VH-VL binders against q9vpl3. Designs and how they scored, part 40

Target 1, 224 residues: q9vpl3
Amino acid sequence: RGKINIQRPKAPHYERARVVAVTQPKYPELPKAKSCFKTRAERTQQQQENPYNEIIAREVRNWLDHSRLVAFFHLSSITADDIFRVRVQLHKQNLHLKSYGSKIIEQAVKNTRYEAIVPLFHSNHCIVFSPDPEKTAALLRIVRRVPQMVLLGGIVEETMLSRNQLVAYAQMPGLHAVQAQLVQTLSQAPGHLIQQLQAHQNSFVQVLDVHAKNQMNEETPKST

## First folded at step 12 (VH-VL)

Design D123
Fold by OpenDDE, look of step 13:
Structure D123 (fold): chain C 224 residues (1-224), chain A 121 residues (1-121), chain B 111 residues (1-111)
Amino acid sequence: as target 1 above (224 residues)
Amino acid sequence: QVELVQSGAEVKKPGESLKISCKGSGYSFTDYWIGWVRQAPGKGLEWMGIIWPEDSYTRYSPSFQGQVTISADKSISTAYLQWSSLKASDTAMYYCARDYGIYESYYFDYWGQGTLVTVSS
Amino acid sequence: DIALTQPASVSGSPGQSITISCTGTSSDVGGDNYVSWYQQHPGKAPKLMIYEVSNRPSGVSNRFSGSKSGNTASLTISGLQAEDEADYYCSSYTDSSTPYVFGGGTKLTVL
């Protein structure tokens, strides 16, 4: 196993590189005026919508709409057993691991705010849904046991996040934790202020006392 | 407050079996990885392995694979490190530690006080 | 095998700033960004000082800072104090099979 060269990080494995590339924020290209003429290729790709696919697509949409946390993973040569094990672990945390076909995802997100996720589903993938965005850290701890699950990105509170952004988000203290910290800080502030105010007052009194003592010493006439 | 409390020092002979413990408190024991780290006398830190306490999934360092067994009892928030047959070379301080990292970030934020294991004939 | 190299020892006077280096040999991009530093006083358990190259845990003095350049991570201790005398270990992620690698440790002496 090669030595970690911090200065020249080894190029990620092709698959990882692909994932990183896909998770790069794609700034929406200005809508190029879609010429009104659907190319022949676009017409022929109207694959007959399987009614079953539509049902599943609706399910996917429902999950997306009701989840505050959505994480996308690439699956690299993962066994069914490994998936099952991780699914069980995730489920215990109210995290729901689902796998859908790319076509189903495309259909599900077409003409929706989620359309930007389509490029993430060109290979084997799974999605983890949660109603609780605070479970992001728990999710990312659990998936460590499955190296074959490569994080691509996610959606948190209706915001699309890259892989790095999602990790960063998970590292942030929860809103409640932040609030608690704020309250603690605010509760300590008066004490500190009082101490500082008292310190200044005490210092002032000390200076005044010294001044008074010095004046008294100057006014004591040398009784010659 | 998060605490990891390890079992007391052990003095053993070569060939004996040993199981030391690490009890976690102040946090959800099943939600964090627990690792074991060896430190031989006057030497550096060596990672031995980690365990996910919820289902006892374990990973070992190649150097320690088959040499030790890491286990956990989530009902009492305790992780274990055990030897079937101790060697003199197993003489070391052993630390358990909580991994607070996520995804590819691996680091130990809380450590046990350590368990000294002395193996002498 | 991925190895992290640290100087065996560093020394400084009180009030000075010292830097401990940790150089990795691995080319794994993901692992290079996840460097941690631990402080260990004699007879005590290690203490996390820095995680993810530059992040400081709560309760750790702001005198401790971490950085990375290329394949070398650095721990900087500013305003060196007598209490800083300890062994310091860097750690890094390598791969999923070996997620923890420790450096050889650096003994810091405060003169």
Scores: ipSAE 0.870, ipTM 0.943, lowest interface PAE 0.5, mean pLDDT 87
Fold by ESMFold2, fold request of step 18:
Structure D123 (fold): chain C 224 residues (1-224), chain A 121 residues (1-121), chain B 111 residues (1-111)
Amino acid sequence: as target 1 above (224 residues)
Amino acid sequence: QVELVQSGAEVKKPGESLKISCKGSGYSFTDYWIGWVRQAPGKGLEWMGIIWPEDSYTRYSPSFQGQVTISADKSISTAYLQWSSLKASDTAMYYCARDYGIYESYYFDYWGQGTLVTVSS
Amino acid sequence: DIALTQPASVSGSPGQSITISCTGTSSDVGGDNYVSWYQQHPGKAPKLMIYEVSNRPSGVSNRFSGSKSGNTASLTISGLQAEDEADYYCSSYTDSSTPYVFGGGTKLTVL
């Protein structure tokens, strides 16, 4: 207790209690002696955590190196069940939903051309990786059910794309879409003939309808 | 070649149950949203709900929540609209339609031919 | 209550250009929300004519164009033809709970 009245004549109750603790001798175990010697469990835990960080960073590097499509999202609060269900739907399309800490992303992209993506991971986020850039439309169709996932942009064929650029990319005809259109065109050759005949029939019906109306007007005198 | 074929017209009495169908063909049925749209006689279009057929995830319009059930059987590429107890006010044309939009875009690019449901005593 | 307002009817002569309006609020047609347009002939299913404000699907004539200004979207049909006589509906996104809000419809009569 001893309040020293040099600079602070009225000390708060908490400060007074702290001063009493410092001036009263006790037999505590000194924190400095404890901190000099780590326990076996603490030492082992630190070693385990370091190898996990490098393994996870290697995983991210592998995804970046082998994915022709990478999409970045801000992630608002969402239930574990909802995010799991969307992860399953994405996985069925070879789209892989992942989330990593910003320090791990920094470690993964260090000394790569992708270092510019690090600021995207300062807040809640998720990433979708895929080897199939043609799946961009499928990705953006599935995530409509998850308004909590807000598209930030992506990487397609090693090119950084903004949100609007990625959406525009998704709407362009892909090689598979062009190939599917060609197959449909070849299969539509008989159907194209039917459509031409149906168009002529519709035109013929319209001509007959006009003709019938003209016939009715000619045969029925109008009164004033 | 994308086609949505709906079940035939129905004449029902109030209180009866009904399940109408919409079969998709010419595309990958489980890769697109399917919506249901109502049109009362002489009236406009009203969105009822949408379904993701792969896992049957559904969203209902607030006006129709609890009044109908939307479901799908992906093994036969078919979506369904069901009432447990029909009312005279359920008399309308019902359309299914495929949504082709991505991200923030929502529109129906292909429509079924419609199913007329008539509920009268 | 969010509702899209369309005129009940519009008429025009063959070859004329006509415009059908779709008026909403800042929470639907206004802002960055997309609008689509559907054509419906009597007794038939709707057909998509315009999506994302101004885009035409494959197979839709370039006589149809879409635009938006403020809280009003517009469908313009140039070179009006008899087969354009139909009902026209606009649709707008509002929020994730109500991604489709339709207008009341406009009957186009070709004189």
Scores: ipSAE 0.806, ipTM 0.905, lowest interface PAE 0.9, mean pLDDT 80
Fold by OpenDDE, fold request of step 14:
Structure D123 (fold): chain C 224 residues (1-224), chain A 121 residues (1-121), chain B 111 residues (1-111)
Amino acid sequence: as target 1 above (224 residues)
Amino acid sequence: QVELVQSGAEVKKPGESLKISCKGSGYSFTDYWIGWVRQAPGKGLEWMGIIWPEDSYTRYSPSFQGQVTISADKSISTAYLQWSSLKASDTAMYYCARDYGIYESYYFDYWGQGTLVTVSS
Amino acid sequence: DIALTQPASVSGSPGQSITISCTGTSSDVGGDNYVSWYQQHPGKAPKLMIYEVSNRPSGVSNRFSGSKSGNTASLTISGLQAEDEADYYCSSYTDSSTPYVFGGGTKLTVL
């Protein structure tokens, strides 16, 4: 009876070997852990093909196209509650505060007139949209309550403005006020000119009169 | 025309509570910050705090934090300044004013007539 | 603490031009353009005379002008009149926590 080599068990009888082979649980190969490192190219391609991103990008474009006022803000460490509160206040003024991912913004403005805004969105940011450019002052009053909202710039009537330019725009009097001021200025200008012209003429006449009087006094003969 | 009308002069004793008012008219009351400024007798102007009347968001000067309460009732376009317990040192003229500034520009373009508060034992 | 320093008093004769200075303790006082001036007559509320360094509200005389150089803002009153006798206060933005700082005030006397 041949010593059963425990270290090298003899191959089981053909029939047993068949049964063992058939009954061996085929464990599904553990899915090769897809290396979490999607190549930058794969990530970019997957982002472009995301139907959701396309929808949101279209939304952003729609807001940009229908807004006469767009303001860009950097968000520092701000709480969700603070954002909510300011959003509510802005909404009451028909100002719409939105936040989008940088990639979505990039996709939305690609090959458009708004492409220049992309560099503003490298950090946490929000955008305020309004159909009314006259609400710029209201916007800038409301955001005072949130120092974490830092104004970066904006778009007014399709013109890109720096932070300072946007503030200056907000400080301008309304069109009617400006027109009124212009009319007043224009109406006063002729009067002032006429007064200045008349003043010179009057001064000249006075000098001439004094000269004439002095000459008359010299010609009066001392009647002996 | 924009106008801020304040409540009348008050004479109080130390330890008493007081609430004075400032009513705005001639503009949208909820669209502008309202500030309170103290002026002690013979002294200068001191900023106390501001309020956004729409939701009553308030900001106080550090010197007045916890010493006074600023509130507003937008339904009647009125802002309030309140003390829970007056001190003799609270004797002063108190002004409410509208802030017309934007973003980092802070200035008061319209002022109330002032409320004189006298606290004496 | 950011403080604004004003002269205690300034005087001038009718028709003269006078200047009131407002100096901040820090170069960062109010940024470059956020100084306001108020006029206060005895027993009256302050009145805004200048905002944002050099802008005049409607109804304020063109005799009042504002300027700024470095950390010093200036209010100039030209053609001094008796009615200009009052206390004048400057104000400036400092930071978001303390957006209002007032100077000590200047008493202007018209001689």
Scores: ipSAE 0.873, ipTM 0.950, lowest interface PAE 0.5, mean pLDDT 88
Fold by OpenDDE, fold request of step 18:
Structure D123 (fold): chain C 224 residues (1-224), chain A 121 residues (1-121), chain B 111 residues (1-111)
Amino acid sequence: as target 1 above (224 residues)
Amino acid sequence: QVELVQSGAEVKKPGESLKISCKGSGYSFTDYWIGWVRQAPGKGLEWMGIIWPEDSYTRYSPSFQGQVTISADKSISTAYLQWSSLKASDTAMYYCARDYGIYESYYFDYWGQGTLVTVSS
Amino acid sequence: DIALTQPASVSGSPGQSITISCTGTSSDVGGDNYVSWYQQHPGKAPKLMIYEVSNRPSGVSNRFSGSKSGNTASLTISGLQAEDEADYYCSSYTDSSTPYVFGGGTKLTVL
C-alpha cells in the first residue's frame, strides 16, 4: 500500500476533480467595505451628526435669524493673519466675520428659508453678520483691503441679494437720508412753485409795463 | 461738511526729510480710505497710495513703494505723507483725498487743497 | 499695465456739447462701471464730476454726463460754459494692487 505522499498529492481523477470544482463553496466576495470607496462626501454624510456640529449649526442659525445683514464671501488663498486683521476691523463696526464648514451650513439651513444659500458654499467661505443693514457700505469698504475675499451675495432684511444687488444696496442712501431728501425736496417744491408762479406774474407785469411805456411814448407830442 | 485740510507749501533741499499732513473733518475719519495723489508740474495725476486710518493699513502704488511713507493718526483725524530723503524729482503738488467708493469702486469724492513741495538745490 | 488714453485737448464754443474720451488698453478698464471723472482748474484741486461711469455727485451740474461703450468711457459736457475750461482726468479701477489709474488728462478750451 504505497505511502500517501502528503507533500505532492496525486491529482485527483478527472471525475473527482470535476466534482470538487463544482462543490467548492463559492464564498461570496466580502463586500468590499463600501467605506473604503465612499467619496469623502459620502463618508461625511454617514458620519453621525456630531453633537458638536449640531451646536455649531444652531449657532449659525442663530446668527442668521438675528442678523439684518448677512454677506457671503469666497475666500481664496488668504493668510490667517489677514483674516484676523479684517475680522478686527469688521468687529469695530459691529460686523462679525465667521467661517463655517459647508456641511455645517447645510445642516444649519436645512428646511429653512435660508436653504438657497447652500450652493454658495462649495469651497472656502466666510460669512459676515450684522444687526445693522446700514453697515453694508462699511463692510464693503473694509473688505477692499483683502482682495481674496470675493463677494458672492448676501441677505438684507430677509431678502436674498446677488453680489451686484448688495453693492447697489450699499450705495443707496439710508432710510433716514432718503427721508431727509424727501423732506428737502418737498420743502423746496413750494418754493419752486412760488417762483414759477411769481415768474409768470412778473413776466406779465413786465409786459404790461412795456406796453404802458410804449403807450406813454406815443402820447408824448413831439413839441416842435 | 466734509473737508480735508492739508499743511502748507514746503521748500526743501535734496536729501532733507519731509512730512506733510492732511486733516479730515466733517465725517468719521476712520471709516474711509484716504489716498495720496501726486501731480508734477504740468503733469497729470498719479496715485501714490491709500491708508485705512483705523489701523493704518496702507497700500502703495508700485511706483511709490519704498519711496514714501503714508501714515495716520486717527486721534486727530490726520493722515501723513513723508519722505526720508527728498529728491528734486519729488517737486510736485500733493493731494490727499477721501475715497468714498465701495468694494471695487474706487473714487475720490473730497480732496484737500494740495501741498506744494519744492525741492531745489 | 492698464493705461487710460485721453485726448490731449478738446475745444468747443459756448453752448456746444463736447465729449472727452477715455480709452483703456483692456476691456477690463473700469470693470463694468468703475470709471470716474475729475475736473481740475488751474491751481486748484481736482473735483469729482462723475463716478461709476454715469453718476453725478451732489452739486455737480447736470450738464456733465458720463457713459461707457466697450473699453471707452466718455464725459459729455452739454451747454459748454466758460467756467468749464479746465483739465479733465478719467480714472479707473484696474486690480487690487493698482486700484487707481488716471488718464493723461484732457485740456478743455472754451473758445
Scores: ipSAE 0.875, ipTM 0.951, lowest interface PAE 0.5, mean pLDDT 87

Design D124
Fold by OpenDDE, fold request of step 14:
Structure D124 (fold): chain C 224 residues (1-224), chain A 121 residues (1-121), chain B 111 residues (1-111)
Amino acid sequence: as target 1 above (224 residues)
Amino acid sequence: QVELVQSGAEVKKPGESLKISCKGSGYTFTDYWIGWVRQAPGKGLEWMGIIWPEDSYTRYSPSFQGQVTISADKSISTAYLQWSSLKASDTAMYYCARDYGIYESYYFDYWGQGTLVTVSS
Amino acid sequence: DIALTQPASVSGSPGQSITISCTGTSSDVGGDNYVSWYQQHPGKAPKLMIYEVSNRPSGVSNRFSGSKSGNTASLTISGLQAEDEADYYCSSYTSSSTPYVFGGGTKLTVL
């Protein structure tokens, strides 16, 4: 019995080799362990391709397009209940508080005139929409109750405003009030001019009268 | 014209409860904060708190937290300030005022005439 | 404690200009533009004279003006009149738990 060379076993007979070759379980190559951990990039990409996100993005765009007032708030740690209460108060004023993810906002405003707002959404945020820009003051009064809502800025009549500008806008009298004031001012202007013109004339007449009186007093001979 | 009318002067004893009122008119009562301000005799103005009349959300000064209750009835455009148990130190003039400010701007543009509360044994 | 400090009293003669100061002791007092001034005559309710540092409500005389420098807000009354004799209070927004604070008040005497 020839010493079985354990290091180089003789090739089995052709028939046996064939049987062994056919009967060798071909274990499918273990799929390269796709790291079950989707990379942050893959997760982000998958979120972007979600049809649901597109729908929401369209909704956001629709809100933006139909709102004359849009206010952006940073939302710090706040309870859902507090948000709800504020939402209700805002809703009563026809102000619509919405919260969207930053990615959704990015998708919504991509290649639009609103793209400039993207930097405002790096943190937790909420957006208030209104068809009425005159509600800006009301909005800013209501949000006082929630210090966690920090005003970042807004859009009024398609114009992006800073925080300070939005506050300033809210403090302005309504267009009609301004117009009324303007009309009032304009209506008073001629009167003031007339008064000023008359004042000078009156002053001149007074001076003349005083002068005339003084002359008359000088001409009255002291009847010794 | 915007007006805040407060209830009349009150004379009370220590330990008694009291509720004074402030009625707003000439504007939408629920659209503005109402504040209460205390002024002790010969002393300055003290901010007590504010209320949002629409849902009666209230904020108090820490000094007055738990000492008084601010409430509102929007149906009659009235804000209230109440004590459960008066102290002699509560003797003061109390003003309600409309807060016209927005966001971080707080200021009172219209004031009630004041309610004098006297607490004496 | 967040406090606004005012002088206890200021006096002036008719026709003079006087200034009342209001100084915040904390950095948390007075966002840059949220100082208000109130006038109070004896036995009367306070009246808003200045809001947001320098704005005058309708009906307030142009003799009253407000300014701010650093942590100090100032109310200036020009052409002092006898009717200006009153207590004046500044107020300010605070970022603390108390969103609004009054100064201690200044008694203005017209000599």
Scores: ipSAE 0.859, ipTM 0.938, lowest interface PAE 0.5, mean pLDDT 87
Fold by OpenDDE, fold request of step 14:
Structure D124 (fold): chain C 224 residues (1-224), chain A 121 residues (1-121), chain B 111 residues (1-111)
Amino acid sequence: as target 1 above (224 residues)
Amino acid sequence: QVELVQSGAEVKKPGESLKISCKGSGYTFTDYWIGWVRQAPGKGLEWMGIIWPEDSYTRYSPSFQGQVTISADKSISTAYLQWSSLKASDTAMYYCARDYGIYESYYFDYWGQGTLVTVSS
Amino acid sequence: DIALTQPASVSGSPGQSITISCTGTSSDVGGDNYVSWYQQHPGKAPKLMIYEVSNRPSGVSNRFSGSKSGNTASLTISGLQAEDEADYYCSSYTSSSTPYVFGGGTKLTVL
């Protein structure tokens, strides 16, 4: 009776081996955990192919195309509650505060006139849109309550403005006020010029009269 | 025309409470910050704080934080300054003013006529 | 403490030009262009005369002008008149916890 090698059991009889082979539970191969390390290239490609990103990018383009006022803000350690409160106040003025990812912005403005704004979106940011450029002052009054919202610049009437330029724009009088001031200035200019011209003429005439009087007094012979 | 009208002069004793008012007219009251400024007798102007009337968001000077309360009722275009317990040192003229500035620019373009508060024992 | 320093008093004769200075004690006082000036007559509320260093509100005489050099803002009154006798206060934005500060005031006397 052959010593049963318990350490190396003899292969079962071919029939048993067949049965064992057929009855072995085929466990589905555990899906190889796709290494979370998608190459930067794969991540970029997958993001570009995300239909959701395309939809949001179109939304951003739509806002940019229909807004006459766009303001860009950096957000430094702002709470969701503070953002919400500011959003509500802005909304009451028909100012729309939106936040988008940098990649979405890049996709949205690629090959457009807005491509120059991409460098502004490397950090936490928000954008305020308005169809009315006259609301710039209102916007800048409201955001005073949130020092964490730092103005970076904006777009007014399709023109890119720096922070200082946007503030200056907001401080300008309305078109009608400017027109009124212009008309007033133009109406006063001729009068002032005429007065100055007449003043010089009058002074000259006075000097001549004094000279004439002095000459007449010298020519009166002392009739002794 | 833009106008801010304040409540009349007040004579109070130490420990009493007081609320004075400032009513705005001639503009949209909720679109501008309202500030309060104190002027002690023979002294200069002191910035106390400001309020956004739309939602009553308020900022105080550190010197006045907890000493006074600034509030507003937008339904009647009125801002308020109140004390829970007056001190003799609170004797001063108090002005409300509209802040017309934007972003980092702060300036008051219209002022109330002032409310004299006298606190004496 | 962030403070704006003004001379206590200045004087001038009618027709003269006078200047009132306002100096910030810290670089944090008065962001480059956010200085305002107020006129206050005795027993009256302050009146805005200059905003943002050099801008004049409507209704303010062109005799009043503002400028800034370094940390010092200046209010200049040309052609001094008796009605100009008043207290003048400068104010400025600050980057501190107190966003707005007034100067100590300057009494202008017209001789």
Scores: ipSAE 0.858, ipTM 0.937, lowest interface PAE 0.5, mean pLDDT 87
Fold by OpenDDE, look of step 12:
Structure D124 (fold): chain C 224 residues (1-224), chain A 121 residues (1-121), chain B 111 residues (1-111)
Amino acid sequence: as target 1 above (224 residues)
Amino acid sequence: QVELVQSGAEVKKPGESLKISCKGSGYTFTDYWIGWVRQAPGKGLEWMGIIWPEDSYTRYSPSFQGQVTISADKSISTAYLQWSSLKASDTAMYYCARDYGIYESYYFDYWGQGTLVTVSS
Amino acid sequence: DIALTQPASVSGSPGQSITISCTGTSSDVGGDNYVSWYQQHPGKAPKLMIYEVSNRPSGVSNRFSGSKSGNTASLTISGLQAEDEADYYCSSYTSSSTPYVFGGGTKLTVL
């Protein structure tokens, strides 16, 4: 019996080889998910052509156009539960927390006055919308609950503000309070002017009286 | 006018439970953080924690975490500080205060009158 | 440990100007603009005197002013009066798990 060469087994007899070839399990090639081989460009193009994205982009634009306060936040490792809790608190103050993809934001603000916000959306972000700019302080107090929400900036009354400017704005007295102060200050100005004008008139009259008295004394003939 | 009124002085024994109160008035209670500050006799101010009264979200100092419980009842504009088991070392003046700060600005603009807690055997 | 260091005591004569310092041990203490000062008279609650380094609340005398240089915040009291005798505490925001930290306090004596 010839030494079975275990290192180089002799090819099986033709019939055996045929049976082995036919009985070999044909493992179906796992369908390479076409999605895994889509180029970044193809993925981006498909996302841009999605009618759903257009609808959402219009929604975003609508929020921007109707909001007097818009605040942008970076989200750093925040849980969905935390976001939900903050959303509820914000909603109670008529503040609306929304999250959109960067591409949707880009599409929404393209060729608009808001195009400058695009660079803010490179990572996970959320936007808070409000029709009331006086809620800025309330927003910033509520956000303290979630350190993972980092303020990037905002838009107030169609003006883009940096982080520091938005905080400063929130610290200012409300517009009505400032207006009231201005009116009070302006209302005091005429009173002071009137007093000054009257003072000068009174002084002038006094000088004239003295002059008149002196003239009368000079006209009194010394009756020798 | 904004005012915080705290409950009266307490004298307790070690191991007893205690709950002191702070009632806010003159402002919307649920729109501002309330903090608690401890001051041991002859010592400085120590921040204990803060609460958001609207949903009772709390943050504690690490030194006070698990040692006390801060709570609030927004229906009566009242914040609470409570101990399950008092220690002699808990003897101190306790202040509640309104945090008027925004975002990263933390400061207390209005303070309660303080509650003296004395724990003695 | 994040700490604010204050001098234990400061003294001055009536009419003088005195300064109380508050120094942070870490760059994480106080951010650039978030230091507050409190005045506490014996047996009384603390009173806010300065917020955000240099802002004065309504009702606080213009004799009180705040500044910051580097990691040191300063409270200056000009025209010192007998009523200014009190303990003064600085406070700062911290980026740590503890958002608030108080200084050790400074006893101001008016001579």
Scores: ipSAE 0.848, ipTM 0.930, lowest interface PAE 0.5, mean pLDDT 87
Fold by ESMFold2, look of step 12:
Structure D124 (fold): chain C 224 residues (1-224), chain A 121 residues (1-121), chain B 111 residues (1-111)
Amino acid sequence: as target 1 above (224 residues)
Amino acid sequence: QVELVQSGAEVKKPGESLKISCKGSGYTFTDYWIGWVRQAPGKGLEWMGIIWPEDSYTRYSPSFQGQVTISADKSISTAYLQWSSLKASDTAMYYCARDYGIYESYYFDYWGQGTLVTVSS
Amino acid sequence: DIALTQPASVSGSPGQSITISCTGTSSDVGGDNYVSWYQQHPGKAPKLMIYEVSNRPSGVSNRFSGSKSGNTASLTISGLQAEDEADYYCSSYTSSSTPYVFGGGTKLTVL
């Protein structure tokens, strides 16, 4: 008979039962549709995010190119009113408070001397840009009202500064013009001098990277 | 040339209101914090509160929260300390002072001459 | 709720060096927190003598110096002069809600 054939090779009935079982219970999505097909909204989101990311990255590059002062902060939980009020106070001093995703920052600074700043943006953060490096003291005076903004460091006249260095710089506002003149002169120097300045910057980044890798290696048990 | 000039001495009775002033000159008034410090007769210094004059954002010492009002009028470079109902215990010298510190540094580099407030029956 | 402890009085003879202490905790004077010192003559407003532990404002004599170790800040006055006779207050940051905590004051008497 055929009982064996009817019982064991019930493949069509078996697959029919599977389809019916999947469509009978009340549940949110069919796995096949989810796995095989993205919704129009998801596809549109993907496409919009890609062009949007590059537009924002260009904005970040533009701010970096036109800002002689850039300050990086960790930003913990804060009310929208408090951050808005501090943004207004900063803006009155030509200090521009912005926030960008770490992927945007990475895209913006790729293949530049500033690539080392990307790890600063893996947690919640904000950035203050200004063409006026003499406003560093004003920035640090205003942010005293927002303990949720924790200074991480910054860039002044294209030089990376640690947290303590930036605070020390702010206490010398009468020297801003002299420092700007020195940077301008060096930027117009022969390529050899420019390469030495860039190598020094890269050396600082390299020291940070070696330090991080050494800490990782020291924390990994070695069996010998 | 930084100067903080306070209003003159006041003699008041309990229950009266009072508003004393502190006018700053010789610098951009709205770029710095202004604090108020109390000194009771024969006693030490007590911080009362601080104000950012540009938008009048204030922060009070917990000991003085709700006891006094700090305000500013940036158009005339003036900060104020105000009581709605004075008590005899409010008898003290009151100083305004400019805070020059940045980030985590807090200190008063210039002080007003003080306003003596006497509250007696 | 943090208080800064200063001696009630100190005295010295002209020409001597004296030190005024300001003792707190690791939450105020200790660690990275800054300490400032103010001089107050009778009937006059306080005057800033030292900020950020050891910095001297312009116009303050180099006879005044500041330091700290552990939870104690110190104001040292060398070459003591009669005009140094005054009350001295330390001040320390403690938190964003209490950034100006003053010590009780120290009366310096020049003998």
Scores: ipSAE 0.788, ipTM 0.896, lowest interface PAE 0.9, mean pLDDT 80

